# Ledger of designs, part 1: VH-VL binders against Laminin subunit alpha (LanA)

No score or structure here was measured in a lab: all are predicted.

Target 1, 191 residues: Laminin subunit alpha (LanA), of Drosophila melanogaster (Fruit fly) (q00174r1585to1775)
Amino acid sequence: SLLKHVSITTPEFHEESIKFDMWPVPADEILLNETTLKADFTLREVNDERPAYFGVLDYLLNQNNHISAYGGDLAYTLHFTSGFDGKYIVAPDVILFSEHNALVHTSYEQPSRNEPFTNRVNIVESNFQTISGKPVSRADFMMVLRDLKVIFIRANYWEQTLVTHLSDVYLTLADEDADGTGEYQFLAVER
Unless a header shows other numbers, all headers, positions and changes below count from the first letter of the chain; antibody chains are not in Kabat numbers.
F, E and O are the ipSAE of ESMFold2-Fast, ESMFold2 and OpenDDE, as the mean of both directions, binder to target and target to binder. V2 is 0.75 times the mean of E and O plus 0.25 times the DockQ between their complexes.
[cut] stands for letters that were removed.
The coordinates of atoms that the task and the answers printed are left out; those that the model quotes come from them. Centres of patches stay.

## First folded at step 1 (VH-VL)

Design b10 (framework fv_burosumab)
Fold by ESMFold2-Fast, scan of step 1:
Structure b10 (fold): chain C 191 residues (1-191), chain A 121 residues (1-121), chain B 106 residues (1-106)
Amino acid sequence: as target 1 above (191 residues)
Amino acid sequence: QVQLVQSGAEVKKPGASVKVSCKASGYTFTSYYMHWVRQAPGQGLEWMGIINPYGGSTSNAQKFQGRVTMTRDTSTSTVYMELSSLRSEDTAVYYCARDEWELLRGAFDIWGQGTMVTVSS
Amino acid sequence: AIQLTQSPSSLSASVGDRVTITCRASQGISSYLVWYQQKPGKAPKLLIYDASSLESGVPSRFSGSGSGTDFTLTISSLQPEDFATYYCQQFNSYYTFGPGTKVDIK
């Protein structure tokens, strides 16, 4: 079941790896509906120093390798309902986690506090770095995609974030139909 | 049948390390969290930490940070808990326990039989 | 950081009695509470999860209730095999066990 891979996580970044402060979140708490995930930080003690992430996994990720995602665009929308007064947390926006490595993307654009924030990440090596901040070769990037286990999407941006909604998670593949308009919904939710 | 089988009893001297194993069978090893819980003689249950066998990521109780290391081997469906710098107060039965990831409930539904670790000078 | 307390620490009751054990959290934990039974020399056994949901195979005489900070485990008609120590456990913030309540049958 895809619900096995849905999590809210606070990672510890080490020079070459990530260790996770794992939150076992009941499905009723994290799933608002079939297309929207919710992180309610009022229901748990928050370590205000550390970023939190939604762990998402498409059903196809579990059954096929993800080399075909290369060159595609990951897009998602975040909406914060309150808790904007805390200090900004500097952290990666997207983490590609594999069995052997983790790669991070930082957009440098601060999300909107009062309006939904949409981020779009092109899935190529030039948009990612190692945990230690080193550039990624295409060969290393393809190795991570081949063994991809989880995509982490950042859930808080301020130390006093109360509730975050994640919606409209889509992957647009580079090799589409002739009209070039095909999109796949990319969300770790059981149908 | 779903079961967790732990390694046998250990006797250690203060300052030594102990490594306890917990072998899972009868279910998909990487789909469930694994916890370590200990119980000193005549005392209550004390949570030590959690490991995600899927990625190997861990989170440990603050009391044990710096002394406990949890690892797993997916090829043998085995979780390990290593506790270093042993003291007499570490004498306890150590349990591994499965957390039902599918429901994300935080409930430990299957437990190992326990491993007695005695720390004595 | 969340502390759990149980009351009473121990009790003695007769077969057929209704037994109520309480668990209190130092802060609100919603319904993120689990109950276990432990018999002497054995590993704990899951009884109730999510504060009130009965685990498969557990006798219907066991029930749980509560939310927030106050929780109860009830045994409606105590049986000889219910001699045990009962533990509550929270998972709202990491994992914490209560100190346990020992139930002795006369």
Scores: ipSAE 0.007, ipTM 0.488, lowest interface PAE 10.9, mean pLDDT 80

Design b11 (framework fv_burosumab)
Fold by ESMFold2-Fast, scan of step 1:
Structure b11 (fold): chain C 191 residues (1-191), chain A 126 residues (1-126), chain B 106 residues (1-106)
Amino acid sequence: as target 1 above (191 residues)
Amino acid sequence: QVQLVQSGAEVKKPGASVKVSCKASGYTFTSYYMHWVRQAPGQGLEWMGIINPSGGSTSNAQKFQGRVTMTRDTSTSTVYMELSSLRSEDTAVYYCARDKTYYDFWSGSHYGMDVWGQGTMVTVSS
Amino acid sequence: AIQLTQSPSSLSASVGDRVTITCRASQGISSALVWYQQKPGKAPKLLIYDASSLESGVPSRFSGSGSGTDFTLTISSLQPEDFATYYCQQFNSYPTFGPGTKVDIK
């Protein structure tokens, strides 16, 4: 399974930190050039009113490659199967988590029920803020990238979200050469 | 060959519990969710719940809340469904069925229960 | 929970007939609808997935159509082995089945 490095989590937000638990994600099929991840909320035993995230754990998120993500783009596609009477959950769409800092991004465009949603986030300080909503300096942003542990991608938007599929997850690495932008697909890497 | 083989017929008295097994073979057991569906004599199909064989997580239909327990054993590729406090209305054939739902970006979601067990008849009588 | 209704509840037909069975959902389910065939004493068999896609090994006389709330299963020329009960099922939320349509010989 190429999904050994991905977890599902429901973080608890505090002033400048998050606390989270992780649980196993079922293995899904590789479809052409994409890997599909499934967050299946029908298997929960308790009502889920909390935002849930796919947590990406990858060797490229180690200390040797964190700063190369600066200026690149994170892009991904979500597809939801949702109940129609659940309330919308207010939460950030992307979280960059380091041991001592978490930075959040809220996208301008938001998904609609039962329609594919493609999001794209440029990895620069102006697109992120602290959990408490404060702006981030470049120096502080680079410190988070240097010690980056997890990139969280939001998995639910409504309280009665039943199934969310995550596909086409790419991190485009910024390149100083005009003709060569590096690209990495998080969910297509063998363990 | 992909197969689901269920345990044999059971006769139980009201108030007893029954545990039905479903042994999977011919595929990777932990890669597919498993459903439990029942059918009373002469009646339609009724969904009972679903289990993730990898993590063991379950979700049950509201009608069976507090009475149904689903478990699995990965070493034997077997799922189990236990129904307690049996009543005559629980007389039915119980099926396990494999879920083959997946998403493809270009074609969308694909749904279905593609492989079914042969069924286990549970009779509840005095 | 999403409720499914089927019509008719039963029908009588002859070999060679065109048979149409309908399934209606209590709310929109996109194309997340599946059709099964069940013969007496046997487990259900998957016929149509995604409302209109024919399962591998199923005869081409079977077809499905519809989206949203209204769906149909059609058998273009009924054969002796097609006398069975047909069920629709939705996967847009917790799975639920329709009550079934019994296809009897005339």
Scores: ipSAE 0.007, ipTM 0.465, lowest interface PAE 13.9, mean pLDDT 78

Design b12 (framework fv_burosumab)
Fold by ESMFold2-Fast, scan of step 1:
Structure b12 (fold): chain C 191 residues (1-191), chain A 125 residues (1-125), chain B 106 residues (1-106)
Amino acid sequence: as target 1 above (191 residues)
Amino acid sequence: QVQLVQSGAEVKKPGASVKVSCKASGYTFTNYYMHWVRQAPGQGLEWMGIINPSGGSTSNAQKFQGRVTMTRDTSTSTVYMELSSLRSEDTAVYYCARGLTIFGVVDTYYGMDVWGQGTMVTVSS
Amino acid sequence: AIQLTQSPSSLSASVGDRVTITCRASQGISSALVWYQQKPGKAPKLLIYDASSLESGVPSRFSGSGSGTDFTLTISSLQPEDFATYYCQQFNSYPTFGPGTKVDIK
């Protein structure tokens, strides 16, 4: 069972909305109530020290969904459709975690306190194209991700060892100016 | 100096409500989640819930659902925990505690690094 | 809910002794375990996070180890100021605390 959609409106997309669907873990232990995630919402303004993706996490937590970034019992993948002047369809693999009493998550790994928190997005170039069917380059895709101001989360619970031919892109949360404002970076890593 | 200062002790009758405050200083208030933890006399620690001071979203332990309300006031860097329909078993010291975070992301995995001094709430007839 | 058990529930030891306290989780929690020290009448103090990382300012005689379901807090050479109750806590799901281990110095 699929979560249908959630609407995110961002002012940086010049009045366009970003829509995304949540893809549940293929295994049979899906416990999240689909109806809870169909409400329209706007990404909350976040100060410069906090990632924009907290808008989504804060919304889900406030709805009494047991969603957390701590590696809960469930993992979901998000599928984005960018409102980028209507020219792009972007389908990154994004993982969002849900916490539930009935499930155990024994393989979740978090960085040590002294490590930067990293997000990993697997890019399948063949899955990205304009509405007219033209392929989208990695550079164009990364520009769209940057403009979303959303941090994508990865955990080993979802590791697909058989996807070795995909390009890996690591998104690193960094404070480039060391001023406490927080900045988003991406690190392109050779496979 | 990073510090959490809580309101003073309270004595309440069964059925009343109590509102405990926790004033933060010495750090950026909205960058750290705040937890509430209680401890009944001679008993262990019990987690009650968490609030994001940025935006005000909350998540509460199942045991306290419907009775606990957490709020914050960013202009005074203060979080509040209100517990209603008090019972004798709610007699406890109530603590606020700052969640340990890295790079502005919530991460209760690392624990609670700064604690308030505690507020004794006594519920008696 | 994930339940934590601690062993022993209490102990008495002499200054200079090596003290070991264990915490066991009812389900796997990876390394999402934290240790606190609480002295009588005081708020808890963070000692160890992420199962084995020593908090800044905590004496090096404290150490933590373990992963999955079995965790240990060790005090290599007990000091008079270590009289306290020690609690483990997990953050892999809704936070829960162990029942505590009381360390009494003879």
Scores: ipSAE 0.000, ipTM 0.447, lowest interface PAE 16.4, mean pLDDT 59

Design b13 (framework fv_burosumab)
Fold by ESMFold2-Fast, scan of step 1:
Structure b13 (fold): chain C 191 residues (1-191), chain A 123 residues (1-123), chain B 106 residues (1-106)
Amino acid sequence: as target 1 above (191 residues)
Amino acid sequence: QVQLVQSGAEVKKPGASVKVSCKASGYTFTSYYMHWVRQAPGQGLEWMGIINPSGDSTSNAQKFQGRVTMTRDTSTSTVYMELSSLRSEDTAVYYCARAPYSSSWYRDYFDYWGQGTMVTVSS
Amino acid sequence: AIQLTQSPSSLSASVGDRVTITCRASQGISSYLVWYQQKPGKAPKLLIYDASSLESGVPSRFSGSGSGTDFTLTISSLQPEDFATYYCQQFNSYRTFGPGTKVDIK
């Protein structure tokens, strides 16, 4: 299998850090197929007022050093269903987590219920903030990329979200020594 | 109650391959990463590689890339490490070692070790 | 690759002595450092993880400290069973071990 370790978490935001527990998820609950993850909130006892995230871990196939991703793009597609109504949950769309720091990105666009939503984030410091909303220096950004432990991709946007599918997760590499594709797919290691 | 039991000592000729096994018991096998570490006689510890709980992803130290293959058999709770193109400097005790998955995200410390397998490469 | 050095390479001590072993990294590794004890003919045993967290079942005379590049393992009152080789290990970038510090009886 080309799939890496993935989990679902509902982090707690604290000033400049997050606290989270990663839940072991059975394959039939989280994996829909080789390139798609699902979060089924009807099977989980989660606080539906809290944001939930897919965690993508890359600590096995490289040493957590993703400096080559600087200037590249993280792109992914979400498809979710919700109930009849429910409030939008205000939270970051992407979290770059290291033990030193957590940096967040918030998209300007709100996804529509029951429709695919594609997000694209250019991996540069100007697109990220500290959890408290402060700007990030290039040095601090590079320190996080050099020791990137997990990338969190938001899994719910609305109260009463039922099921969310995450697919087509790509990280474009800005490494000039790459094989010419410059692409790394988190839900598959083939490029 | 947690135990990692490794296969017995091996003597190989230069150029041969060796496959060492590590059988786990006393815990949920598919919840833990497994690492391989070797130690040449009178020398320090050298990390070789890691295999994830499901067995579909591995990472090896650059020195061993192309020569080491790690596999996992979930039905027998056994991890394997195969080292090819053996040289005399591969003479060492080879250890399997367990690392937590959920409670120690991105933390590679080894809480339980196998007893070690002596591999001697001689002509 | 991150290189670890340990000092001293070896030391001789008596029961009851305070023993200090240092580990230095070639670049910053935050608190991603582990200490192991290895007795002759045996597999290593985990003592301390995350630079300062004592593993369950390890005697309280063992303690770890440090962050960044400089780390210390301290044995406050050496016991007969503590004569062993001690290794540090980093997990910030891959996994590398220090060369070890041998603690011998005086």
Scores: ipSAE 0.000, ipTM 0.455, lowest interface PAE 15.7, mean pLDDT 78

Design b3 (framework fv_burosumab; at its last look DockQ between E and O 0.59; V2 from the best seeds 0.00; counts 0 for: pae E 13.3 > 2)
Fold by OpenDDE, look of step 10:
Structure b3 (fold): chain C 191 residues (1-191), chain A 125 residues (1-125), chain B 106 residues (1-106)
Amino acid sequence: as target 1 above (191 residues)
Amino acid sequence: QVQLVQSGAEVKKPGASVKVSCKASGYTFTRYYMHWVRQAPGQGLEWMGIINPSGGSTSNAQKFQGRVTMTRDTSTSTVYMELSSLRSEDTAVYYCARDLGYYDILTGYSPFDYWGQGTMVTVSS
Amino acid sequence: AIQLTQSPSSLSASVGDRVTITCRASQGISSALVWYQQKPGKAPKLLIYDASSLESGVPSRFSGSGSGTDFTLTISSLQPEDFATYYCQQFDSYPTFGPGTKVDIK
């Protein structure tokens, strides 16, 4: 499985850094199957309204050339269940975590309760910001990709989330001839 | 130097609860997970559960689910383990143990590098 | 849950002897295997991590090896202070301990 190295984390956002507090859940409890991850929020305190993220390591991240992700798309399907009285949690949808930096993306489209939500995030600098909300230059973005360690995908959007499933995680690569405007090759999680 | 100092021995009756404390010093308390492990007299080690650095997340062994509550107080650098509905079988030395914590998203649990001195809990009628 | 077994459950050896303790996992595990030493009335002490890495301060006579399901702790030359019970522990899933191996010094 391309998702054999997975985690669930709760980030603590600081002014210039993100501290990730990993859930004490082993990988075999997170991996529902080869294509689906599970986050069980019943393992958290009832009053914990902090965001949580799946940490995933795609096949591309095991390659030396992370730059190839530039112009590609991160695609995934999210499904979660939650209570009725919870409030929306404000947080990034995707975090690119590198050796020295973290970039965050917030999607316009947000998932709804109890129905599958498919998201696509184009891996370009214009879709990401620093933790402080500053724009990212292409050069800086490429450095993050070069040193990319983990991609974090948001697991909860509302308070009182009970269970979240993340499935069909794909990282597509931009066509070398298209410079981000052509067809994409798909690097999918093995099924 | 890292030190974990646990509360003193306890004697409880069946059905009661016990709360053991583990005061940590010599390191950044808020950066490490803490485990609880117990050992019945003459028996082996048994993992009970883990609490994350923030205290907002815990995970217990199936055997203890519903009976164990782990908490931590950052202001006093203390971790607590409460075991309820005590039984005679719960008679054991209870240890807090620090997770080495030098693991990242690509790894899981880590070795227990520092241990408290243990707290003897005796459950008897 | 991953179950660990140890063999032997106990042994007696003389000072200077080579001692080998085996830990077997119910399924294949990564290098997330550690060894602890516990002396009577004391908390366990970490000896080996990642199956074969020696913890700081631990004498070089201790060594760990193995992969898959079979792991071993070796004491190349047993010393009087090595009288203790030794436990293996795995971390591929929720932490579990082996039942322990008691080493008595003759």
Scores: ipSAE 0.021, ipTM 0.636, lowest interface PAE 5.6, mean pLDDT 88
Fold by ESMFold2, look of step 10:
Structure b3 (fold): chain C 191 residues (1-191), chain A 125 residues (1-125), chain B 106 residues (1-106)
Amino acid sequence: as target 1 above (191 residues)
Amino acid sequence: QVQLVQSGAEVKKPGASVKVSCKASGYTFTRYYMHWVRQAPGQGLEWMGIINPSGGSTSNAQKFQGRVTMTRDTSTSTVYMELSSLRSEDTAVYYCARDLGYYDILTGYSPFDYWGQGTMVTVSS
Amino acid sequence: AIQLTQSPSSLSASVGDRVTITCRASQGISSALVWYQQKPGKAPKLLIYDASSLESGVPSRFSGSGSGTDFTLTISSLQPEDFATYYCQQFDSYPTFGPGTKVDIK
């Protein structure tokens, strides 16, 4: 099935693992349309300011082979609203989650409230770290891609976040003219 | 063996609140979602909401927004449902129900495999 | 919200009869459907999950089929303990229940 599987989760980061607290919200209430997801933080308890993440595995299932994501770019656009009080939340922006491992990425540029933010993350081991912040080998990175279960994209950046929209999520693949290890192609913008 | 044991029957007047408990045993409490479902006399089943006992996150059916509060206590493996501003049409049997027993990281729902015995709440003047 | 209908709303049957009950969803739900049995004064009991998977301890005379929007519950040889009300429920989004099908003795 090509049915999109999307979720919102609240991770708890431990030294070598992540424990997920998945939001009890069905996928069809997260999807606004074919290209846009919504996280409604007004449904949380008011004092729960932990970082939360969209899960967007469906886009990778269209590739049949998760190894083919290597060398490509994950691209997306975020827009969020928040109250005026509170602090910036420090957390990874992207998590590659597999059966037995998770790798994290923190982008240099960070979104501002109430302004669209477009991000692009190259899917290579040099852009990712282990949960504890250590470098990851190419071999371990490729194992994560081979057994990849979901990509998480951060949904809140500021305390008192109200609503976040994630839009135009796509994966571009490495050019097939390179003598690569797998099939590569570019995915269209989904707007 | 998995068991869900609910608190006893309640009789309430209109405008009051009721808090029903559901004590779980025989499994790891924080690894499975818990639901609340009610059934008015002679009527079908009506879903009220869900709680993730690991973090305490909840989602309620739209009909009960603003009147239902769900909480949990992980040290006693107990879930609570409180319904406020009671009306006579809230007279029903209230059930807790565990979903089937897998953590679905993508959807958040599964079938309900174990149910509490039910708690009769009667709202009368 | 995904709405479910059931047919028939009630039926009368004899011990040994083959009984079929249908559930229809307002939109496609793949195989995300369950069947419950409920006897008067008792909590519902899970019979079938994922449209066709039999719950542990449920007699093999119960079976489920269907996908997408149309689903059936079948009892191949009705027993005295099977007289009850049967509900379908979907879990493709926030849960909704069918209105129930009452199976009576006669």
Scores: ipSAE 0.000, ipTM 0.466, lowest interface PAE 13.3, mean pLDDT 80
Fold by ESMFold2-Fast, scan of step 1:
Structure b3 (fold): chain C 191 residues (1-191), chain A 125 residues (1-125), chain B 106 residues (1-106)
Amino acid sequence: as target 1 above (191 residues)
Amino acid sequence: QVQLVQSGAEVKKPGASVKVSCKASGYTFTRYYMHWVRQAPGQGLEWMGIINPSGGSTSNAQKFQGRVTMTRDTSTSTVYMELSSLRSEDTAVYYCARDLGYYDILTGYSPFDYWGQGTMVTVSS
Amino acid sequence: AIQLTQSPSSLSASVGDRVTITCRASQGISSALVWYQQKPGKAPKLLIYDASSLESGVPSRFSGSGSGTDFTLTISSLQPEDFATYYCQQFDSYPTFGPGTKVDIK
């Protein structure tokens, strides 16, 4: 089943800490424009003893019907701003979750900083690996996207974290498929 | 092929510190978390903590908080575990172990797929 | 802290025997359980993750089952190279290990 929120039933972390501040956002605005209103997720009182994830796909699906049509030559770029009240801000884990498989974004070294960091993750097979760390074929990648249940974005790391924020979450369509270097298309909102 | 190669055996006096290294090869060092686990002679396995080699953030088991420091050097693909204020009960083989990359989606912890050969640390006077 | 218990603590079996080892968690951990094999003088080796998923390269005679609090490792036909200590580990929270089960071949 699709998740509306990521919940963890532990003493250290509660679902009520997750907030959505930009509800409701029109579906076409989330997908089509970098200046569009975006989701904002904040977790507070997070303990490093229990890792947590934001589940963003259910939010995006509720606001954006375009995402439910994964297939073929379509490629997406996931945009979000992440930060922690602390010493280290690293490239966040992004996980594509389907009923039968999970694909983990490959982690690259990036400079650490104490300020919010804007991320762009191209949703193409070369940027993801299997849960066991193996490369993903185009066919297997597309199979996961067709039956995608959740996109998870890591909410905390292996350190004491009192506040985690995830903001400006949205998807754009890539102009070209499947190499992670394609031109991105921002379509006008029509009313 | 993935390899984790640890530093050699050490003998220390009570109250000293020891720093064990673990050099990774055969994969992209920053893609996988690294764990430290120890095993006293004839005893079971005990988890000590985890380090994210990308950002350097760590989480340590409660028992070792205040005594253990985990660090990494991305230029040499090496993780380090330093244990201070050594006691006789710290005599053990210390292992580094790579995170499988299978994250429990809700908890974020993962099994360990590759292990270093172990470093024997003996604390004696 | 999640505590793991294993039974039996040790056993002796003959080549060809079916061997069953159990692991019980102090609270529900879903399928977040791992089995390792450790031979004398060697580092542990991953056998099974997520309670029942066989690691690549591990012989099919090894299998795992269970969910929640009760888990089982089965070796369907014990071979000489299988004498070892077997550990369960949970990853529902910070990792903890069971005390181990030593398997001696008669």
Scores: ipSAE 0.000, ipTM 0.476, lowest interface PAE 11.5, mean pLDDT 69
ESMFold2 (binder alone), look of step 10: mean pLDDT 90; pTM 0.919

